# Ledger of designs, part 6: VH-VL binders against p57417

Target 1, 135 residues: p57417
Amino acid sequence: MNNLIDTIKKIENILYSLERILKQECHNLLKSKTSNEEILELIKRKKILFKKLIILSQDRLCLEKEYNIFPPYESNNKLNNYWKKIINTCLILRKLNLKNKIIMNKKFYLNQRFLELSSSYKKSVTYNLDGNLEI

## First folded at step 1 (VH-VL)

Design r6 (framework fv_regdanvimab)
Fold by ESMFold2-Fast, scan of step 1:
Structure r6 (fold): chain C 135 residues (1-135), chain A 124 residues (1-124), chain B 110 residues (1-110)
Amino acid sequence: as target 1 above (135 residues)
Amino acid sequence: QITLKESGPTLVKPTQTLTLTCSFSGFSLSTSGVGVGWIRQPPGKALEWLALIYWDDDKYHTTSLKTRLTISKDTSKNQVVLTMTNMDPVDTATYYCARIDDYVWGSYDYFDYWGQGTTVTVSS
Amino acid sequence: ELVLTQPPSVSAAPGQKVTISCSGSSSNIGNNYVSWYQQLPGTAPKLLIYDNNKRPSGIPDRFSGSKSGTSATLGITGLQTGDEADYYCGTWDSSLSAGVFGGGTELTVL
């Protein structure tokens, strides 16, 4: 059981890290002057944390089968409390990520239009699941 | 220019605690996605995964030795330390530290650079 | 206990092809990426393959990897005497929340 509890705690910690990154991303996206480098770095970090969540979620699923206990873990008060926190945090992060994606897409569109009108070449940031700079 | 080097005692008495230090250069544990792990190999036997620590202080230990193993990092010194309690002759092995690559999709599952290894003999 | 099974030894003549298998379960190979390591006598292991089938810079294309279900395979074509080494598969085990290595395969070039 300790392995499942440990995995759940690791998931919670990654979610807190994602929340910090998403809030920082939102702050930078709302600035009138922001480095493309700063936005790309946050996207890269966000991608790495999502990858860790996938791995930890797979670990959680395997341990659930091993211990025959499943979300919301009603038979175990400690796990149930962690799970409630995780679900609540996931809902918050989902909304924040969607908001950032909308802001990001709007900024990308405006930058592209400006470049077209000015006939100048400037680096533009494109945000996708890849989190890569596309030229 | 990425290098890792293990250091610590070459001889340990049974029941003592082993402390090994991995000193590295060419990368930093302040970099997102980077980790350093420990692997050991008894003479003539297979590689055994021991522990891993990531840039964010996230830690993992092999289940069979979890109560005996502690892994920690000092990011400013470019060091990772492994401690193993209650040493036994069966713990005689070459101990390696190795890096998990950063920013590469799937990097979490492999060690891209390894130290040369340090041999630890446990005997009375 | 070993959770990943490799044959203890394999042998072939120079210029031939060998394959080394690594068998696991759904909690390790089935759900996660596989890496392969080469260990020459008296040296530290060296990464040969990562992410099931990718080669690091400097690894010749005669080394290849593949994964199917709960098993992985390392292929070596154009076998050379310098390939004599121990080969290890490695992956993450989700049920253990830990990395695991296979038992190793000793390759002898006849």
Scores: ipSAE 0.007, ipTM 0.617, lowest interface PAE 10.0, mean pLDDT 83

Design r7 (framework fv_regdanvimab)
Fold by ESMFold2-Fast, scan of step 1:
Structure r7 (fold): chain C 135 residues (1-135), chain A 121 residues (1-121), chain B 110 residues (1-110)
Amino acid sequence: as target 1 above (135 residues)
Amino acid sequence: QITLKESGPTLVKPTQTLTLTCSFSGFSLSTSGVGVGWIRQPPGKALEWLALIYWDDDKYHTTSLKTRLTISKDTSKNQVVLTMTNMDPVDTATYYCAHLDYGGDYYFDYWGQGTTVTVSS
Amino acid sequence: ELVLTQPPSVSAAPGQKVTISCSGSSSNIGNNYVSWYQQLPGTAPKLLIYDNNKRPSGIPDRFSGSKSGTSATLGITGLQTGDEADYYCGTWDDSLSAYVFGGGTELTVL
């Protein structure tokens, strides 16, 4: 089980990193002066984090099948607590992404990564008219 | 310009621990999206990835050597350190450290010159 | 055990074209971006192609990459004697949680 716990912790850390990047992106969008280099840097950072998230999400799914344990991991208190934090962070990321999209008026591919992570067993997921994830 | 350089002992006895240091310039491991990896190449053989550390201290190691490998960073010194325990003659190789580029997905864009480590009694 | 399979050698004359294959599986090439590295004799490897088909600054357009399914190819046109080197493909392997390299291909230019 240690490898599933390790994978979940890594997912949580990446989501926290994404939260920081999205907050920085929001801050930059509201500034009167922001260099093109700063904008491109944030885009590149997000790209790397999404790639890491995809890999870890695939690892999580494989380990879940191997151990026959699935979100919200009710049989394991440690995993259940990490999963609750992950879901909470995902909700925060969705709100930040929506706010940034409103400011930018651009479609965010974060919605796709978010969908993959937040499609837990029995969880209700909807899309708004812009194609953004609502939960 | 991004530059990396490996340093450490050139000769190691069997069962000893190898410690290699990667010193770099032109980038910082405090910058989001940056990583440094270690790759080795035995004489006349293929490249073998060993370990990778990212700016956020997230670490990856090759499964076959994971129990023997430790990777760490000292961001203030611009250094990444690889430690490998219980050295064996089959570990004789040239060891490289390399930088990850921005916007990439696990690729090494700049490499150190390599340091040759011979394991013999 | 090599996870990514490359031919051990290829050869051609100056001015000709060669392709070098790299074969993997769904857990590596099938689901991840592929890079190619050039290693001139006695030197460190150099990044030649990244993200399947992109070139770093300074790499001439004679070098190209492509990916289809679980295989990738490196193409070199207008071969020059300076292209004599070992070429390695590389990618992430999801099942191993590790970066993997191919066995390398030695290119000889007559």
Scores: ipSAE 0.007, ipTM 0.519, lowest interface PAE 13.7, mean pLDDT 81

Design r8 (framework fv_regdanvimab)
Fold by ESMFold2-Fast, scan of step 1:
Structure r8 (fold): chain C 135 residues (1-135), chain A 126 residues (1-126), chain B 110 residues (1-110)
Amino acid sequence: as target 1 above (135 residues)
Amino acid sequence: QITLKESGPTLVKPTQTLTLTCSFSGFSLSTSGVGVGWIRQPPGKALEWLALIYWDDDKYHTTSLKTRLTISKDTSKNQVVLTMTNMDPVDTATYYCARTYEYDSSGYYYYGMDVWGQGTTVTVSS
Amino acid sequence: ELVLTQPPSVSAAPGQKVTISCSGSSSNIGNNYVSWYQQLPGTAPKLLIYDNNKRPSGIPDRFSGSKSGTSATLGITGLQTGDEADYYCGTWDDSLSAYVFGGGTELTVL
């Protein structure tokens, strides 16, 4: 059980790190003189965090099977509370990413990862949140 | 200007491990967003993507062969190495390495393989 | 297995126009940029089109690309005998976390 709780806490921490990156990305996109190099570095940091998030999500799935407990973890109040926080954070990050996407008209795979964490959302709701720029 | 070249054995016996090296010039894997991937093509068949490695050591492998594939880089030597274990006659193919980007200065995420090596043919037979 | 479907062959006369289709799904073409590759007999593939419709330097404007929904199209106008080759579409597949190629289309110029 402790292993699952620890994994969930690590997921929450990664999501908070992503929130900070997305807010910084938004700030930089709204500046009159923004370095494209700064935006590219933020994209690189997002990629690193998503890779970690994927690994932790896979660990979470394995532990869920082992303990026979699944989101939203209704039988465990502590896990249920963490999961509610994770879902709420994912919704916020989804909105921030979409806002940044509208400003930049750029493609990101962020929404795919958040959808996988947020099993309560239908795929059709978040697919194509990130559009394509065609020139 | 920009070149990639594959090297390695042309003949491999079944069950052996294949090691291929991609040597390149005109760019560096220390450049943010750049990567090098491997693609193979059996005689008369379609292109099959195998693996890729990015500047930050991030790696991807095709799911069907993931347990057999290892990709690594030596940035100082401008080389990327692909290793594939337990070779079988069906692995007979021309193996290519190619440059890719996950993003460029425009911020586009990933748009394909822009420069390819000439390919090296690997035959697997006893 | 092939994830992207192309016609196995197409043919046209010199000076004519030909189109090659590439059909996929929402996890690949629908969400990602499409590239097209030309492979002349006995040679390595060469990038013809990237980012759905852009040409690398040195690729003539006779070659064009487009994407609509989960399908992409390569157009070739003013066909020349030197265009006789195999053509492949390619893109990233989000569900596989892998790059995928179409099965290839053999273009014959008669």
Scores: ipSAE 0.000, ipTM 0.527, lowest interface PAE 14.0, mean pLDDT 80

Design r9 (framework fv_regdanvimab)
Fold by ESMFold2-Fast, scan of step 1:
Structure r9 (fold): chain C 135 residues (1-135), chain A 119 residues (1-119), chain B 110 residues (1-110)
Amino acid sequence: as target 1 above (135 residues)
Amino acid sequence: QITLKESGPTLVKPTQTLTLTCSFSGFSLSTSGVGVGWIRQPPGKALEWLALIYWDDDKYHTTSLKTRLTISKDTSKNQVVLTMTNMDPVDTATYYCAHEGFGELFDYWGQGTTVTVSS
Amino acid sequence: ELVLTQPPSVSAAPGQKVTISCSGSSSNIGYDYVSWYQQLPGTAPKLLIYDNNKRPSGIPDRFSGSKSGTSATLGITGLQTGDEADYYCGTWDSSLSAGVFGGGTELTVL
């Protein structure tokens, strides 16, 4: 069960890192001048965090099957509390991403796949036979 | 738990400014991810989205009315205020305020206040 | 002028099922999640469905939602007289930087 708790904590930490980057992205988009180097570094960091989030999500789903426990983890108070924080953070990130998309017009800065991943965390999540997320 | 209530004048003359207050309880606009919006509905017609304000004071307005609409919040009083200038008879409607939280559009609505614009 | 298109009315007998469509574009339904609202005569709207297909606590399983491309649908099974209401879809429009509602559908249970 410690493995699942640790994976959930790692997911929460990645989401906090994404929140910091989205806030920095918003700040930079509103600045009168921003360097291309600074923009590229934020894009690179977002890609890395998003990839890590996918890997951790796959690990979470495997551990859920192993321990026969699923979101919102109502039978385990500690997991339930972490899950509530994760869901709330995902919804906040979704709104921050929307704000940044508006600033960027039709050239969206944040990956649409992140919004889909966030949506999966808000709903019951299953993997199909090919390992893809289903809602 | 979450409750919202609209207040303001029920009768407004053409060219006047309308000011509506949304008073709420059960949540705070200091909470990350929370917003309050305004929606209106003319008699027998569809819902029309007007404006939205978030916890971080970020504001959005419908394009068609943007120059006439102002939305503001007083977090300490648990209030959101909508102001609309240059009222016209076509602005006659029931005005609602509603809670937006955590990725849902509007999960809790006020009862609505009816505003009639006539001379 | 409506950004989201719904049929103006739909009707069915008690116990039957109906679907209500909501058609948009890539900047709204194709971009963000869809919510559905029920408005009983003389009352404020009530959230029925959020995030395309999720129900708030207290909303019976008879109500369901789905989304495909730039369209969304609300499904109602086991129709009851108490379901007579106006139903609205809603979402965010990225081109307008604003929320948008459909024109509404009047459901009559005959």
Scores: ipSAE 0.008, ipTM 0.561, lowest interface PAE 10.6, mean pLDDT 82

Design u1 (framework fv_utomilumab)
Fold by ESMFold2-Fast, scan of step 1:
Order: C-alpha cells, then structure tokens, then sequence
Structure u1 (fold): chain C 135 residues (1-135), chain A 120 residues (1-120), chain B 108 residues (1-108)
C-alpha cells in the first residue's frame, strides 16, 4: 500500500509543478514582449512533467490492480484525501491550460499574418503538449 | 547569504551507526528540496536521494533504497543522512545540495561535504 | 539504467575553446545542468537548464542540448577553468537524478 501512496504523492507533486508552470506561461503570454526563448523553455518544462505523469499514471494503474483498490479510494481515508486534492488540482490545471491555449492561439495567428506580409516564408501549424492542433 | 553547512568528518568502524547533518541558512528552508550526493575517493558524483523538508517526503535512488535514511527537522533547518550499519564501501565524501522542484531541479548551492571513513 | 556518458578528459591550450559532451538517449527532451569541481572543493553550478548561467559565472561558459547530446562550451579557456565537469539530467523513465561520469579539463 505504501507504494500506491508514494505514487499518488508523486502525482500530486507533479500537478503542483504544472500549476506553477501554467501560471508562469499565462503571465508570459500576456506580456507585450514575449521572447521565443521564454515560451520554448516553459513548453520543455511542461513536456517533461507530462512525460512523468504518464509513467506515474501507468504505475498507479498497476498498483490499483495489485491491491484491488480504485479511485476515489473510498475504503482508504489517506488515499481518498490525496485523490480529492488531485482531482481539484486537475480541474484548476484544465482551466489554466484552456485559458493559455486561447491566448497562445491569438498570438500565433497574429505572428503568422505578419510573417506572410513581410516575406514569402510561411510557418507550419503547431501542436500543443496535449497533442491538440494549434492554429 | 545562502549557505549549507555540513557536520564534520567521521571515522567509524564497520557495523556502527552514523548520522550526518546539513544545515541551511539564509533562505526559506521548506521552499527547497535537499539532495544527498556521494563521491567515493577518486570517483564521480552519485545521487542518493532527496527530501522535501516541508512534509518530510523522501525519494531514493534504487542503489540507496534501504541502505540509508534521509530525514529533516524543519524547526532547525537541518537535513540528515543516516546509516544503521556502516560498511567499508561507505567510505566517501557526502554532499548535500539544495534544488527547486521535485523532478528536474538543478543544484544551485552545495554544502562543503562530510568525509566519512569506515575502516577497522 | 539511464546513463550519461562524458569523455574522461579534454585538453586545450589557454585561450582556445573547450567542448565537453554529455550523451544520453533523448537528453534534448530534458534539461541538462553542468557543475565544475576543483580539487578539494564542492561542485559549483556553471550552467543550468541547458544554457543559462548563474550569477557570477563568466560569459565564456555556454551550453546547448539537442537530440542525444548536451554540450558545455568554454570559450577563451583560462588556467582557472581546469577542473572536473559533470553533467546532470533527470531520467524520465525511472524518476531519478543522473550524473555523467565527469570530464577532467586540462589547460596546458
């Protein structure tokens, strides 16, 4: 059981890190002068954390099957409390990510338009860290 | 001024227990993780594990899981590394270092190191 | 299991550019950090998050990280740069901090 608790705690910590990054991303996207370097750095940080979440989620699923206990873990008060925190944090992150996606899409469109008017170069479409097409 | 100050050198015999310390000052101790890093004589750096002093959550390298215990006392801004039974192969310099974030942090400040010698 | 490989030694003449590599599978998808260690001293962070310099580190130090190789570059190398250099990354597969084996930089 300690293994499952450990895995859940690791997931919680990643989600808090993602929250900080998404808030920082929002701040940078709202600035008039946002460097490509700053945005790429935040994207790299999110990519690393999402990669980690996938691994930990797979570990969680294996341990759940092994211990025959599943979310929301109603039979275990400690796990149930961590899970409630995780769900609440996920809702916050989903909201922040959507907000940032909207801002980023607007900036992407304006940058593409400018490039088309100033040169023959045309930028390719991009994907966000969720695998969604950004245009 | 940020500092990590480690306890002094230790000379021990195999089978003895030992606890060494790392005291942080000049910053919010609970806002950073503390990692322990081993360097055997003439060898490279090996990450042993880390602790979040805010809740005492620990994470260990597989090579050190069950070999050592990492703990912290946030009331005195001190992290600890402990052995229940030392082996000659534990002879090394031990560093503590602080870092941000659980996952991919860099070590911006290091302690001066604690030399542990285990011999008969 | 994840391993970072560095050359054991690199030699340069004063004023020349030194390049120290750190090879690991898809290391460019992670952050690489670099530490300098002089004999009898604790490691000192010289580059973090691939290419950033801490306050107090000279502009001669720079870094890059792409594909399977991270690189620490020291331009106009000085005698004072002689030291062991270690790269560090996070292993996404195992959730562990990993150090490279270290590179001894000699300035002759």
Amino acid sequence: as target 1 above (135 residues)
Amino acid sequence: EVQLVQSGAEVKKPGESLRISCKGSGYSFTSYWISWVRQMPGKGLEWMGKIDPSDSYTNYSPSFQGQVTISADKSISTAYLQWSSLKASDTAMYYCARHEDFWSGYFDYWGQGTLVTVSS
Amino acid sequence: SYELTQPPSVSVSPGQTASITCSGDNIGDQYAHWYQQKPGQSPVLVIYQDSKRPSGIPERFSGSNSGNTATLTISGTQAMDEADYYCQAWDSSTDYVVFGGGTKLTVL
Scores: ipSAE 0.007, ipTM 0.543, lowest interface PAE 11.2, mean pLDDT 82

Design u10 (framework fv_utomilumab)
Fold by ESMFold2-Fast, scan of step 1:
Structure u10 (fold): chain C 135 residues (1-135), chain A 120 residues (1-120), chain B 108 residues (1-108)
Amino acid sequence: as target 1 above (135 residues)
Amino acid sequence: EVQLVQSGAEVKKPGESLRISCKGSGYSFTSYWISWVRQMPGKGLEWMGIIYPGDSDTNYSPSFQGQVTISADKSISTAYLQWSSLKASDTAMYYCARHDYVWGSYEDYWGQGTLVTVSS
Amino acid sequence: SYELTQPPSVSVSPGQTASITCSGDNIGDQYAHWYQQKPGQSPVLVIYQDSKRPSGIPERFSGSNSGNTATLTISGTQAMDEADYYCQAWDSSTDYVVFGGGTKLTVL
């Protein structure tokens, strides 16, 4: 079980890092004069975090199957609390990304990837609630 | 067993509409993405797009955006690829596929393919 | 405009090592996957996430991905390995999956 808790903590930390980057992206986009270099650097960091998040999400799914416990982890109060934070953060990230998307014309494709990733979290919750735990 | 079973071969004329299917079984259909891939005769694989049947979210390759429609009916565990008006250049083998991670492994399932021939 | 370039063909003698390359701008920043396709059959995944083998794939298949080039390596190549091989990557810049053009491996 500790492996699942550790993985969930790592996911939460990645999501907080993404929130910080999206806020920095928004700040830079709202400046009347900003460096393309600064925006590109934030986009590169976002890509790295998305790749890490995908790996950790897959690890989470594997560990869920191994321990036979699934989101929202109602049988484990600690995991349930972490999961609630993760879902709330994902909702915030979706909203921030949508705002940045409106501002950023040429980077639309990267924002689309994030929307798909955040949709996966919502779908994961739906999957668990449907009681379909088999592959 | 996890299976993706596709509809049979189609022979059509240019301008006709067509819908081909991919039926998932042996798993929770609403919990996994389904991709569509085209392979023209003697050519390579081309990714067309994906759908998540749980809420019908779709994402299309730019080359196929507006050319095809991907949809799913979760009540019968079936995904669809649809053309409103076929062209001769749509002649190809079409595959559906599902990708999945299981402890320590990556499971990859492909349908058998649907051959679509468009000629006058 | 992102594309993955593979050599159209590679030829090796039985027992030799075959190397199939997949070139793309900063492909090392993406995960590369490799498929084997024999005539009349659906593609079969032989390598995923740059270097991992699916269950049932022989250990002679290996992969790497760094910089602008991903490589599929088949050691001790056998006649049964003769097939078309395709690399695949997720392009973060275009938000879609991209396949390489394919490489025909001939074992002579």
Scores: ipSAE 0.000, ipTM 0.496, lowest interface PAE 17.4, mean pLDDT 79

Design u11 (framework fv_utomilumab)
Fold by ESMFold2-Fast, scan of step 1:
Structure u11 (fold): chain C 135 residues (1-135), chain A 122 residues (1-122), chain B 108 residues (1-108)
Amino acid sequence: as target 1 above (135 residues)
Amino acid sequence: EVQLVQSGAEVKKPGESLRISCKGSGYSFTSYWISWVRQMPGKGLEWMGIIYPGDSDTNYSPSFQGQVTISADKSISTAYLQWSSLKASDTAMYYCARLPDEFLEWLPFDYWGQGTLVTVSS
Amino acid sequence: SYELTQPPSVSVSPGQTASITCSGDNIGDQYAHWYQQKPGQSPVLVIYQDSKRPSGIPERFSGSNSGNTATLTISGTQAMDEADYYCQAWDSSTDYVVFGGGTKLTVL
């Protein structure tokens, strides 16, 4: 049983780390002068944590079968309490991640629009200079 | 057994409204994301958008933002894809697909519906 | 916008190894998933998270993902493997799901 408890606690710790990264990501996305390098670094760190979470989740499933105990672990108060914390944290992380995705999508759309407008402006200016006898 | 069952084929005229469905069974419907994917005749797969049925949060591909509405009714474990006004270019096969965990976007679509063929012609 | 590029077709003889590539900027920093689609059927997951096989998928299917290229490999290709294959990844810049254009595998 100690192995399952240890795995659950490791999952909780990874989720805590993900929460911190998602909050940092949100903070950076809300800044008008955000570094693309900074956002990319956070995304890469987030991927590493997701990979670790997947491995731990697979370990959890194996241990659940071994000990014949399953979420929400009603027969074990300690595991049940950890699981409730995990579920609550997951709900928070889901909302944070979706919020960050919406902000990132909006930022990308605005950048694309700006590039289109800049391109149109340069073409217009070039045409007027080429075709107009007056500056 | 996990299943995603979609509504039957539709034949519509341009300008008509349409709503197609994807019913989940054999799992906790409110705990998994549902995506809609379009496949035009002879073409590849295009991701349209995604919904979390537990609270109806949605996210759309830019190509489909404003063109369709994705919704879900958790009381009957059903997700929907809706058009207010169809056009001929909406003719395609539409698939729903399940994503196992809401914050693990790098997980694959593990289960797919059988598809709904939508034909829009005059 | 982020694009995943696949060869439109790949042809192999029965028993040969087929390799289907999926090229995208830094795709090796993302998970790549692969789907098989036979005519008139829904896509079926054949490889997920770069190299893992779902239950029921033959061991002749394998995958890799590094740098700018993810690869689906089918060893000892059989006639039943003839299908369209699609790669899928996450676009880190826009946070959208992206599919490759698809590869038609022909077993001649």
Scores: ipSAE 0.006, ipTM 0.542, lowest interface PAE 11.0, mean pLDDT 82

Design u12 (framework fv_utomilumab)
Fold by ESMFold2-Fast, scan of step 1:
Structure u12 (fold): chain C 135 residues (1-135), chain A 121 residues (1-121), chain B 108 residues (1-108)
Amino acid sequence: as target 1 above (135 residues)
Amino acid sequence: EVQLVQSGAEVKKPGESLRISCKGSGYSFTSYWISWVRQMPGKGLEWMGIIYPGDSDTNYSPSFQGQVTISADKSISTAYLQWSSLKASDTAMYYCARVEDTAMVDYFDYWGQGTLVTVSS
Amino acid sequence: SYELTQPPSVSVSPGQTASITCSGDNIGDQYAHWYQQKPGQSPVLVIYQDSKRPSGIPERFSGSNSGNTATLTISGTQAMDEADYYCQAWDSSTDYVVFGGGTKLTVL
């Protein structure tokens, strides 16, 4: 069962790292002299952490199947406690992400208009579960 | 594999109450938001609202605020859509859909099969 | 209230390129997503975040989003592509999801 516990701990740590990045993103978005480059760098870091989270989540699913134990892991107090922390952190992350989305979309209005006037190649700085950039 | 399985078709009279369900499986239910979408016969898709099953945090479209209640029971991985008093105008297909929130945008990656609700006197 | 406008119908011959537009004020400042719905079936995601394809969606499906118009493009259109298509965006100012009115694609 130690393998599952270790995987859950790693997931918790990744979520804490994401929380830190989302808080940094919010702080940067609220600054009067915010650099788009700084925001894009935070987005890239989020992409890397999200990829790691997906891999760990796949490992978790495999171990759950092997040990025949599933969230919220009621039969194991240690796993259940870690899972409660994970869920609580996910709630915080969702709320922070929604707040940042609202601020970011308002802030990027003029920036996107300016990019449309540029003759340079347009690059979209977005990511999905695959972690790929759009060109 | 990810699946959203909805409750069966309902035939009701105006003024009756109703609750329909959407059960998620093959994923962590509390890791994703669930949206409800209405489609009236021969019409388009209308977003009704969204819920986070982990804490039952909800957001409703203004057109549906106060008309329906969205809830979830995470112990059985099920989301609900409820009417206290049905109207004939509630006749529609109702879909639940899982929300993927990447790059700060919500989109629907998996959909339930739909629940047909018919309200007539 | 934010609205997305689609043409009610688009008709193409097999092998032609179909273009379905989704018009909304400054929709290019938001992400557009596209869903395909065949009669009696649930919607299926075909394009997300303006131009990305989910696993299993043919490469002939593509998307773009700029200014006031998002576009779903189906190259080499096949009979199996006949369906209703809906665009969707998220209005950041209200935190509401908005769907376009839908476009019926006929392949004749």
Scores: ipSAE 0.006, ipTM 0.518, lowest interface PAE 12.6, mean pLDDT 81

Design u2 (framework fv_utomilumab)
Fold by ESMFold2-Fast, scan of step 1:
Structure u2 (fold): chain C 135 residues (1-135), chain A 122 residues (1-122), chain B 108 residues (1-108)
Amino acid sequence: as target 1 above (135 residues)
Amino acid sequence: EVQLVQSGAEVKKPGESLRISCKGSGYSFTSYWISWVRQMPGKGLEWMGKIDPSDSYTNYSPSFQGQVTISADKSISTAYLQWSSLKASDTAMYYCARLDYYDSSGYEFDYWGQGTLVTVSS
Amino acid sequence: SYELTQPPSVSVSPGQTASITCSGDNIGDQYAHWYQQKPGQSPVLVIYQDSKRPSGIPERFSGSNSGNTATLTISGTQAMDEADYYCQAWDSSTDYVVFGGGTKLTVL
């Protein structure tokens, strides 16, 4: 059981770290100029946290089956309380991520419009910019 | 403004219990984790474990699990390291150090206590 | 268990560049931090998150971290830099903090 509690606490900690990173991302998106070093640092930090979250989520699933206990962990007050914090933080992260995506999309749309209005820019420049933002 | 102040040096006999302390000041104590680090005479740094003072969650290195107890009292901004039965091999300098609660991916220790020398002999 | 390996000692002449390595599997995917410890003193953070300097640490201290090796670089090394240096990382497989064995830097 302690193993599951430990895993849940680690997940909570990672989610708090992600909240901080998404707030930092929002701040950077609102700046008129952001350094390449800041962008690369943010990318590295998010990748590290996402990889940790994936590993811990798999561990959680295995331990849930081993102890035959599942979210929201109603039979264990400590786990239930941690899970409520996790769910609340996930809702916050969802809102922050959506907000940041909207800001990014608005910036992209304005850049597209500028390129289309400029007779000095080639069509290939617009396609190249689109390529960088595509799947 | 940030400071970690540890309790004074201890001289103990094998089998005795001991609790040493680390008091934080100049910052929000519950916003940072506190780690304990051992350094045996002439040897390197060994991470023992850490505590989140906000809920007393502890995480131990496997080498120290069951050998020591880490605790904290957030009302007086103090973390503790405790032995139920000391051994001669526990003779070392013990440091406390803080890390950012929200940046667990880094786990950098920005401030360290002055150290507590524990000598177990006789 | 995850292990960080440092050379036991490095020697440089005053004014020369010292390079201290910290080797660990895929350490470049994690943050590396560096601490300076002088005799009788507590460790002091000199580089954090691969390459950042805390306030008060001279610009001659720099860091990098890529692949399997993190490196602490001290340019224009001074006598006052003589100390033990420890690297530190977080082990993603265990979620534990790991220190390297330490490197004694001699400035002669």
Scores: ipSAE 0.008, ipTM 0.572, lowest interface PAE 10.9, mean pLDDT 82

